# Designs tried in a protein design chat: VHH binders against q9p7j3. Part 127

Target 1, 174 residues: q9p7j3
Amino acid sequence: MILPLFPETQVHVFVYENVSNCAAIHEQLISQNPIYDYAFLDAATILYKKQVYSAIIRALEDRRDEQMKTKTIHSEVILSLSPKTEISSAFRQFSMTKKSKNIVVVKIDSKLTEEEEFERLDKLVEGNRVEFSDEELQKLIDFKVLKKNYKLDPSTLENPLASILSSIALRGYS
Below, E stands for the ipSAE of ESMFold2; O stands for the ipSAE of OpenDDE; V2 stands for 0.75 times the mean of E and O plus 0.25 times the DockQ between their complexes.

## First folded at step 11 (VHH)

Design aa43 (framework vhh_6qgx_2; at its last fold request DockQ between E and O 0.78; V2 from the best seeds 0.78)
Fold by ESMFold2-Fast, scan of step 11:
Structure aa43 (fold): chain B 174 residues (1-174), chain A 124 residues (1-124)
Amino acid sequence: as target 1 above (174 residues)
Amino acid sequence: QVQLVESGGGLVQAGGSLRLSCAASGRTFKGYAMAWFRRAPGKEREFVATISWRGGSTFYTDSVKGRFTISRDHAKNTVSLQMNSLRPEDTAVYYCAAEPGYALFNTASEYDYWGQGTRVTVSA
């Protein structure tokens, strides 16, 4: 995918359902194994492709401006999904857990093609790859989790997309 | 009802400059990307420029790079387009538009809010 605001940055996004080895992946992430340098998100928290792309652009803005709060661009993507500035809270809300079943995986600055990243990820993730599309994401979302994470108004007259996307871009600014 | 109102259009000779402004009323666009589009006579709307909420990320269509500058003023809730070295080919109605988050695609269908446009005519 080409992002107009960051046209030199290579971005790949993958979706896996029915993942059976989330506990093993989680242990690799805690140990900071460089083979697992990706953003591993719980698909229960992602409703739209634009949600993921907006977090990526926010993270890239923070990296460009030397304002990253985390150690890697991939952890910054996870933080950037949150409407709040607290790092630990963002990771609890959006990161995959040992109990996750469906995940969204983001790779930034890959020197590999999309096909080569699929080959690599197939060795790390024990699950079924599905298309990164709004249709597939909407099968995996947990609306209770989404509403809580973004403080969505149950009686809102506008769709949740605008609230989610503006929250990501606004985070930390009045 | 939210309104975006453009101003600053007019007639200028080739090589001249104009500054377009877009003011929002009815709400603030916190966390929204702002963009300028234009429609030349007999043509479809085309993307011109966008700016992120923080104001640090911009993107321009190739034909205006180096000549146009988009800027944003949070205190005034406005977005501006400084147009320098104008060419007859820049003649169009210019529209202000807003999209939540960031500009991910430069197509008119991605933008939620639109102004009515301001006319720019550049004579040879």
Scores: ipSAE 0.727, ipTM 0.869, lowest interface PAE 1.0, mean pLDDT 89
Fold by ESMFold2, look of step 13:
Structure aa43 (fold): chain B 174 residues (1-174), chain A 124 residues (1-124)
Amino acid sequence: as target 1 above (174 residues)
Amino acid sequence: QVQLVESGGGLVQAGGSLRLSCAASGRTFKGYAMAWFRRAPGKEREFVATISWRGGSTFYTDSVKGRFTISRDHAKNTVSLQMNSLRPEDTAVYYCAAEPGYALFNTASEYDYWGQGTRVTVSA
């Protein structure tokens, strides 16, 4: 897919539930295996499609403006989900871990169609692909984690989307 | 209490220029993208331009690219649309809009806040 703000950049997002091999994937990520060059997010932290798309746009904006803080565009997506500037906190809060059960996977700068990218990714992930939709994400979210990560209080819980999206855009500028 | 108020519309000759302004009141829209949409008589609202919170990410519909420039001023809590080389086809009511985060798909349904509009008429 193409986001209008970055019309030359192909992006794909996949969601897997009931992933049995997160520990194996995690080992490949820490060894920096280039076959695993994706952003692997814990789905327990993602409630909205717009949350992921906004983090992608923030990462792309920072890359274009030479303001990236992490080594790769995919690690920058993980940072961009966070309202905080601390890189280690962002990874601890949003990245897939060995204990994750459900994941959201982002590919930026893809040269493949969505289904071609899926075929490649599906060789790496042992789980069930579901639609990238607010409907499916809602089934996988941990609301306690979401509230903690974005410091949502009763005043923001009626419309947490606005608070979350503005936090992504404001990080470092609030 | 929260309002977006457009101004700067009017009647202008083809080839002329106008600058639209949109003032926000009741909040500062920190971390919000801002956009302009327009509605010609008998048509639905169509996207014109968007600008990110930081002002560096903009996108324009093809028919206005190169002629219109969107900008924003955080100190005044305003967004502007400089419209040059105006054509009769640019005749419409122009609306300011705001949504949290980034503009994703340039559709009216994305935007939470809307102004009442300012009329622009471009005579041949």
Scores: ipSAE 0.677, ipTM 0.854, lowest interface PAE 1.3, mean pLDDT 91
Fold by OpenDDE, fold request of step 14:
Structure aa43 (fold): chain B 174 residues (1-174), chain A 124 residues (1-124)
Amino acid sequence: as target 1 above (174 residues)
Amino acid sequence: QVQLVESGGGLVQAGGSLRLSCAASGRTFKGYAMAWFRRAPGKEREFVATISWRGGSTFYTDSVKGRFTISRDHAKNTVSLQMNSLRPEDTAVYYCAAEPGYALFNTASEYDYWGQGTRVTVSA
């Protein structure tokens, strides 16, 4: 897909459930295998599509403005999910781990169609693709983790989307 | 209470210019995407332009590209719409809108906060 704010950048997002090889994927990421040039997120930490897209836009703006805090656009997406400025914290909070079972995968700067990109990614991920939608995401979310990551309380839980999106946008701003 | 207040509307001849302003009160809209919508007589509200919170990222509906410019002033907690080369079809009530984080779809339903609107009339 093309984001209106970044018409020259193609983005794809995929959701997998019941992934059996997260540990293997994680090892490839650690070794910086270029075939795994994606942002791999733990789906347990993602509740909304807009949460992911907002992080993507934040990362793209960082890149545009030459203000990236991380080394890659995909790592910047992971950072951008976090309300905290610490990169290590962001990765602990949102990135796929060896223990993850459900994941959200983001591709920035894709030269392929969504289907073509999926075919490529499907060779790397051993799981079931599900629709990237709020409906599917809410089935995979760990609310305990979500509340912890964004410091949600009874007042903000009335509208968690607003709280999450604001946190993403305001990261690093006083 | 939190509110958005538009100003700058009025009557202008075709080819003229207007600058709309939207001021936030009751709170800052730090971390909010801002946008302008408009509703012409007898028509539904439509998207005009949006700008990200940090600025630098803008998007316009096709009919206003090259003529309208959206901008924001963080210090003043305002968003503006510079409208040049106005046409009669630009006649509408213009609304300021705000959305936490980023706006993705440029639909009215995506924006949480709205102003009361300011009327712009472009005469032939």
Scores: ipSAE 0.895, ipTM 0.939, lowest interface PAE 0.5, mean pLDDT 95
ESMFold2 (binder alone), look of step 13: mean pLDDT 83; pTM 0.859
OpenDDE, look of step 13: ipSAE 0.888; ipTM 0.936
ESMFold2, fold request of step 14: ipSAE 0.662, 0.632, 0.576; ipTM 0.853, 0.838, 0.820
ESMFold2 (binder alone), fold request of step 14: mean pLDDT 82, 82, 83; pTM 0.853, 0.852, 0.855
OpenDDE, fold request of step 14: ipSAE 0.894, 0.892; ipTM 0.939, 0.938
ESMFold2, look of step 14: ipSAE 0.667; ipTM 0.849
ESMFold2 (binder alone), look of step 14: mean pLDDT 83; pTM 0.856
OpenDDE, look of step 14: ipSAE 0.890; ipTM 0.938

Design aa44 (framework vhh_6qgx_2)
Fold by ESMFold2-Fast, scan of step 11:
Structure aa44 (fold): chain B 174 residues (1-174), chain A 124 residues (1-124)
Amino acid sequence: as target 1 above (174 residues)
Amino acid sequence: QVQLVESGGGLVQAGGSLRLSCAASGRTFKGYAMAWFRRAPGKEREFVATISWRGGSTFYTDSVKGRFTISRDHAKNTVSLQMNSLRPEDTAVYYCAAEPGYALFETASEYDYWGQGTRVTVSA
């Protein structure tokens, strides 16, 4: 996808359900294996395509302004999903874990086409690929996790879109 | 209750400049993208420019790039559009709008809040 605010940046987002090798992937991420240079998110935390794109744009703004708080653009995407500036908390809230079953994978600055990235990821991820769409994401979300991560109250839970998106853009300023 | 109020429109000669302002009341739009749209006589509403809340990231429709500049003042709760090198084809009613997060598409349907517009007429 091309983002109007960052038209020179190539962005790919992939969704996998019923992933059986999350523990193995997690180990590769800890060892900083460059083959796994992606943002691996727990799909239980993602409700909308716009949520992911908003975090990407926020991370790209911080990179442009030399204000990144983490070491890589992919880790900055994970941080940017959180309404708070605390790095370890953001990773605990949004990153895939050894126990994750469904994941969202983000690649920024890819030199590969979307199809080529799918071929690569299909070899790394033991799961079923599904479309990156609001419909598919809504099958994988955990509303209790979403409510806790964004501190949603009963009045916003029925339509949380505006609250989630504004929280991502607002992070670190109140 | 929540209002976006545009000002600064008027009549100007081709090659002239105008500065439009949009004042928000009833809420602050923290974490919202602000945008300008316009509607020319007999046309549909067209995207002009957007600015993000944090970082001030902007993008413009091709026809105004290099001529128009969008800016935002958080303390005053305003967004402005500096229009330079105006052309007769810029004649339109200009609207201020807001959407949560970041602008991803040039579409009016994504914007939840709108002003009533300010008229700009550019003569040859």
Scores: ipSAE 0.681, ipTM 0.836, lowest interface PAE 1.1, mean pLDDT 89

Design aa45 (framework vhh_6qgx_2)
Fold by ESMFold2-Fast, scan of step 11:
Structure aa45 (fold): chain B 174 residues (1-174), chain A 124 residues (1-124)
Amino acid sequence: as target 1 above (174 residues)
Amino acid sequence: QVQLVESGGGLVQAGGSLRLSCAASGRTFKGYAMAWFRRAPGKEREFVATISWRGGSTFYTDSVKGRFTISRDHAKNTVSLQMNSLRPEDTAVYYCAAEPGYALFSPASEYDYWGQGTRVTVSA
């Protein structure tokens, strides 16, 4: 995918449901295996395509401005989903864990086509790939987790899009 | 209660300049991207320019790139569009709009906040 604000940056987003090897993937991420250089998100935390794209744009903006707070662009995407500036909190809230069942995977600056990344990633993830769409994400979201992560009240939870997207853009600039 | 109010439109000859301003009242649009759209006579609204809330990310439609500059002032709660080297085809009503987060280039129909527009006429 091409983002008009960052037209030179290649972006791929993949969604997997019913993943059986999250514990194995998590160990590879802890060991910093370069083959796993992706942002692995828990799908329970993602409701909209725009939520993921907003975090990507925020991370790319911070990289451009030399304001990244984490070591890689992929970890910066994870941080950028959080409405708060604390790195450890963001990773606890949005990263895939050993207990995750459904995941969203983001690749920035890929040297491969979407099809080639798909082939590579399908070898790493033991699950069913589904379309990156609001419809599919809505099947995987945990609204209790979403409410907690973005501190949504009951009325905001009925239509949380604006609150989520503005929180991502505003982080650290209140 | 929440309003976006455009100003600065008018008549100008080709090659001239105008500065449009959009003032927000009723809220500050913190964490929102601000955009300018325009509608020429007999046409639908088209995107012109956008600026992120922090002001560090801007994007322009190709026809205005290098001629128009979008800027934002948080203290005044305003967004401005400096239009230089104006052409007859820039004749339109110009609208200010806000979307949450970053400019994701959503269709105009998905923007919740719009101004009423300011008219720009560029003579040949």
Scores: ipSAE 0.610, ipTM 0.807, lowest interface PAE 1.4, mean pLDDT 88

Design aa46 (framework vhh_6qgx_2)
Fold by ESMFold2-Fast, scan of step 11:
Structure aa46 (fold): chain B 174 residues (1-174), chain A 124 residues (1-124)
Amino acid sequence: as target 1 above (174 residues)
Amino acid sequence: QVQLVESGGGLVQAGGSLRLSCAASGRTFKGYAMAWFRRAPGKEREFVATISWRGGSTFYTDSVKGRFTISRDHAKNTVSLQMNSLRPEDTAVYYCAAEPGYALFDYASEYDYWGQGTRVTVSA
């Protein structure tokens, strides 16, 4: 995918449901195996495609402006989903865990085509690929997790999409 | 209630300049990306330019690169489009639009808030 604000940056997003090997993937991420250089997100935390893309653009802005707080662009995407600046909290809130069942995987600056990344990820992830769409994401979301992560007030009449997206853009300024 | 109001349109000769402004009313659109779209007679709404909330990132459609400049003023709660070296092909109704977070697509369908439009006519 090409993002208007960063047209030179290649971005791929994949969604897997019913993943059986999250514990094995988690171990590879802790070991910093370069084959697993992706942002692995728990799908329970993602409601909209725009949520993921907003975090990607925020991370790319911070990289461009030399303001990244983490060591890699993929870890910066995970941080950028959080409305807070605390790195460890962001990772606890949004990263896949060994107990995750459904995941969203982001690749930035891929040297491979989307099809080649699909082939590679299908060998690493033991689950079913589904379309990256709002419809599919809405089947995987945990609303209790979403409300906690973005501190959504059930008494407000605000659009949850607008609240989530503006929180990502305002991280560190709200 | 209209929350975005465009102004600055008019008639200008080819090679001339116009500055369009879009003022937000009833809300500040804090944390929103702002964009300009245009629609010529008989055509669909097409993307022109966008700017991130902080103003650090901009993107333009190829036909206006180098001629148009989008800018944002948080104190005045406005977004502007400076149009230079205007061509007859730039004749259209110009709309400002807002999207929470970042501008993710150059598709009109992805923007939640729209102004009423301001007409720009460029004579040959």
Scores: ipSAE 0.484, ipTM 0.730, lowest interface PAE 1.8, mean pLDDT 87

Design aa47 (framework vhh_6qgx_2)
Fold by ESMFold2-Fast, scan of step 11:
Structure aa47 (fold): chain B 174 residues (1-174), chain A 124 residues (1-124)
Amino acid sequence: as target 1 above (174 residues)
Amino acid sequence: QVQLVESGGGLVQAGGSLRLSCAASGRTFKGYAMAWFRRAPGKEREFVATISWRGGSTFYTDSVKGRFTISRDHAKNTVSLQMNSLRPEDTAVYYCAAEPGYALFDTPSEYDYWGQGTRVTVSA
């Protein structure tokens, strides 16, 4: 993917469904194993490709401006999905958990091609890779989770795109 | 209904300058990326420049880098394009466009809101 605002930054996004080893992955993330240096998101929280890309760009803006709130660019992506700047809340809302079944995985600053990252990541994730597309994401979303995370009203829930994307760009409390 | 209104176009000699402005009617663009596109006579619409809401991140097409500057006024909710060292090949109708969040693509189909355009003619 080419991001016009950060064209020199390598970005890969992968979607896995029916993942059976989320508990094992979670333990590796807690232990800060560098092999697992990715943003692991619960697919129940992601409705659009633009939602993920908007969080990536927000994280890259904060890194460029020396305003990151977290220790890594990947954790900053997770924070950036939240409409709020509260780190622990953002991680509870968007991160993969031991009980997750479908995940979205983001890699930034990879020196590998997308295909090489596929090979690497397929060794870590026991699940079925699907296309990173709005169609596939809409099969995995949990609208109750989405509504709660972005504080959507019933009317906004019918077409939440603009609300979600603008809230990511505007995130503004600590 | 929301409309973007461009202004500031006109006739200018090569080497001259123009400043284009874009104002919203019917809503604010808080949290939106703003962009300029142009269409030369007989050509397709092409990307010129974009600016993010939050960080002021910008991106320009190669042909205008160093000559054009996109800027945003949060108090006025306007976006401007300062065009310096204009060339005859900059002659086009210039359009303002907006999309929620960040500009991810430089293709016209990704933008939700468009203005009617303002004409810029650069004489040799």
Scores: ipSAE 0.566, ipTM 0.770, lowest interface PAE 1.6, mean pLDDT 87

Design aa48 (framework vhh_6qgx_2)
Fold by ESMFold2-Fast, scan of step 11:
Structure aa48 (fold): chain B 174 residues (1-174), chain A 124 residues (1-124)
Amino acid sequence: as target 1 above (174 residues)
Amino acid sequence: QVQLVESGGGLVQAGGSLRLSCAASGRTFKGYAMAWFRRAPGKEREFVATISWRGGSTFYTDSVKGRFTISRDHAKNTVSLQMNSLRPEDTAVYYCAAEPGYALFDTESEYDYWGQGTRVTVSA
């Protein structure tokens, strides 16, 4: 997908299921190893492709406007998934953990093609790649986690899409 | 009741300018993208422009890029389309629309709220 609002920004999104080395990846992220400069998300928190793209666009708006609250564009994507501006809670809510089993990986400003990023990520992630689609994401989501992260009530549980997307765009602004 | 109401349409000669406005009532559309679409006689509805809620990020269909400017006023709960260097091919009914979050596609089916339209006629 090309992002119409940021057509010159290269964006790749990858989904891995049954990942066996999340603990090792987490250690590399804590160490700030530049090889792991990606947004590593827990797939239990992602229900829609639009959810990820919305967070990317929000992060790109904040970078353009010199209003990023985190160190990298990839950490800003993680923050941008949260309906609040509290950095530590956003990372706890959306980042992969040592115990994650399925992950969504975002790369922004890649100098590589999608195929080349696959080759690189396949060396870092021990899991099975699946298509980045709403159908595949719905197999990996944890609705209890989603409800808690977006504070969904019974009136929004039936169709949470609008609530989730508008929350990302708002993110503690009003 | 939620409503989007367009205004500012009319008759103008080629090379002229018009400013369309869309007023929202019944909700503020916080966190929603706003867009303009148009439908020329005998044709299907076409995407024109969109603007994000925060940051004011925009994109335009190629045929209007550089001539039209979309803008948003949060205090007035309005979105506007400034149309310059108008051409006879711009003759259409113009519609205001809203979708949650950010415009990721320029497709009609993604927009949840629509106005009734305002007519623009550009004479040669």
Scores: ipSAE 0.689, ipTM 0.845, lowest interface PAE 1.2, mean pLDDT 88

Design aa49 (framework vhh_6qgx_2; at its last look DockQ between E and O 0.79; V2 from the best seeds 0.73)
Fold by ESMFold2-Fast, scan of step 11:
Structure aa49 (fold): chain B 174 residues (1-174), chain A 124 residues (1-124)
Amino acid sequence: as target 1 above (174 residues)
Amino acid sequence: QVQLVESGGGLVQAGGSLRLSCAASGRTFKGYAMAWFRRAPGKEREFVATISWRGGSTFYTDSVKGRFTISRDHAKNTVSLQMNSLRPEDTAVYYCAAEPGYALFDTADEYDYWGQGTRVTVSA
């Protein structure tokens, strides 16, 4: 995908359901294996395509402005999903865990096509790829997790999109 | 309850300049992208420019790049469009619009809030 605000940046987003090797992937991420240089998100935390793209754009703004708080663009995407600035909290809330079953994977700055990245990821992820669409994401979301992560009140639960997206863009500012 | 009100439109000769302003009332658009669109008679709304909340990231349609500048004033809750080197084809009603988060597409469907427009006429 090409983002109008960052037209020179290659962005790929993949969704996997029924992943059986999350514990193995998690160990590779902890060891900082460069083959796993992606943002691995727990799909239980993602409701909309715009939520992921907004976090990507926020991370790209912070990289452009030399204001990144984490070491890589992919970890900055994970941080950028959080409405708060604390890094540890953001990773706990949005990152894939050993117990995750469905994941969203983001790749930025790839020189490969979407299909080539999928072929690489298929060797790393033991699961079924599904379309990156609001319809598919809605099947994987955990609304209790979403509500806690974005501190949604009962009035915003009926239409949380605006609250989630504005929180991502506003993070760190009142 | 929520209103976006455009101002600054008028008649100007080709090569001239105008500054459009959009003021928000009833709501602050913190964490929202702001944009300008325009519509010539008998046509659909055309994207002109957008600006993000925090980083001031901007995107312009090709026909206005280098001539128009979008800017934002958080304290005044306003977005402005400085239009230089105006051409007759810039004649249109100009609208400001807002959407939560970041602009992902240059289409009108992405924007949730709209003003009623201000008319710009550029004479040959």
Scores: ipSAE 0.706, ipTM 0.850, lowest interface PAE 1.1, mean pLDDT 89
Fold by OpenDDE, look of step 13:
Structure aa49 (fold): chain B 174 residues (1-174), chain A 124 residues (1-124)
Amino acid sequence: as target 1 above (174 residues)
Amino acid sequence: QVQLVESGGGLVQAGGSLRLSCAASGRTFKGYAMAWFRRAPGKEREFVATISWRGGSTFYTDSVKGRFTISRDHAKNTVSLQMNSLRPEDTAVYYCAAEPGYALFDTADEYDYWGQGTRVTVSA
């Protein structure tokens, strides 16, 4: 997939449910295995496609403007999901953990087609691929976690998308 | 009351130029992507251009690429559309729109805020 704002950058997003080997994946990430060069997100923290894409775009803009706060574009995506500036907090909030069961996987700067990338990723993730859609994400979300991560209150819960996206955009600017 | 107010429309000859402006009142649109849409007579509303919150990323519909330029002024809380080399097919009511977060796709037509529109007529 190509984002219109970044036509030279190919991006792929995948959603897996019932992943049995998150702990193993997590260990590989800790070890900085280059084969696992993805952003692995806990699906429990993701409610909208636009949430993910907004984070991606912010990360790409950060890179373009040489304002990345993290070491890699994928880690920047994780940071970009957070309304907080602290990197460790962002990772705690949004990154896949050993206990995660459902995940969203983001690949930036892919040289492969979506199908090819999926085949590659499918060897790493032991779970069921589902559609990357708001409908599927809504099935996987933990609203308690979501409310915590974005400090949603009764007023913002009327339109959580707007609140989430604004939080992403305004991190470090408000 | 929150409002987006477009201005700058009018009658212009083919090959001419116009600069549309959209001003926000009632609130700021910090953290919002801004976009221009247009609706030609007898046609559906279509995407024209969008600009990210940061302002450094833009996207245009193919028919206006190289002719139109979207820009924003954060200090003035405005977004502009510079339209050059106008064509009769550019005739439409142009609408300013705001969406929380980042401009994502040209299919994003669910914006939270819309202006009343400004009419642009390009004569042959």
Scores: ipSAE 0.822, ipTM 0.906, lowest interface PAE 0.7, mean pLDDT 94
Fold by ESMFold2, look of step 13:
Structure aa49 (fold): chain B 174 residues (1-174), chain A 124 residues (1-124)
Amino acid sequence: as target 1 above (174 residues)
Amino acid sequence: QVQLVESGGGLVQAGGSLRLSCAASGRTFKGYAMAWFRRAPGKEREFVATISWRGGSTFYTDSVKGRFTISRDHAKNTVSLQMNSLRPEDTAVYYCAAEPGYALFDTADEYDYWGQGTRVTVSA
């Protein structure tokens, strides 16, 4: 997929439910195994497609402007989901953990078609692929986690998407 | 009530220039992307340009690239569209729109807030 703001960059997003091997994946990520060069997100923290796309755009914007704070574009996506500037908090709140059950996986700068990237990723993830859609994400979200991560209160719960998306764009510039 | 108000439309000759402005009231749109769309007579609404909240990320539809420039002034809470080298095909009602975060796609259904439009007519 190509986002119009970054027409030279192909991205893919996949969603898996009932993942049985998150602990093994996590070990490969800390070992910096290059075949695991993706952003692995805990699906319990993701309610909207636009949430993920906005984080991707923020990461790409910061890369273009030489303002990245993390070492890779994929780690920058994880940071970009956060309303806060602290890197360690962003990873704790949004990254897949050894205990995660459902995940969202992002690939940036892909040279593969979506099907080719899926074939590669499917060898790494032991779980069931579902559509990347608001309908499927809604089934996997933990609303208590979402409210905590974005500090949503009764005044923002009527339109949580707008609050979430604006906080991603505002991080570090409030 | 939140409003987006466009101004600067009018009649111009082909090859001329026009500057549109969009003023926001009742909301500062902090953390929002802003966009321009247009609707030509008998046609569907068409994406023209978008600008990120900080102004560093822009995207234009192909037919206006190099001719139109979107810009943003946070102090005045305004968005502008400088239209150069105008063609009769640019004749349309131009609408300002706002979306929280970043403009991800070029479709009208992604935008939450809309102005009433300003008419631009480009004579052959």
Scores: ipSAE 0.606, ipTM 0.829, lowest interface PAE 1.5, mean pLDDT 90
ESMFold2 (binder alone), look of step 13: mean pLDDT 82; pTM 0.851

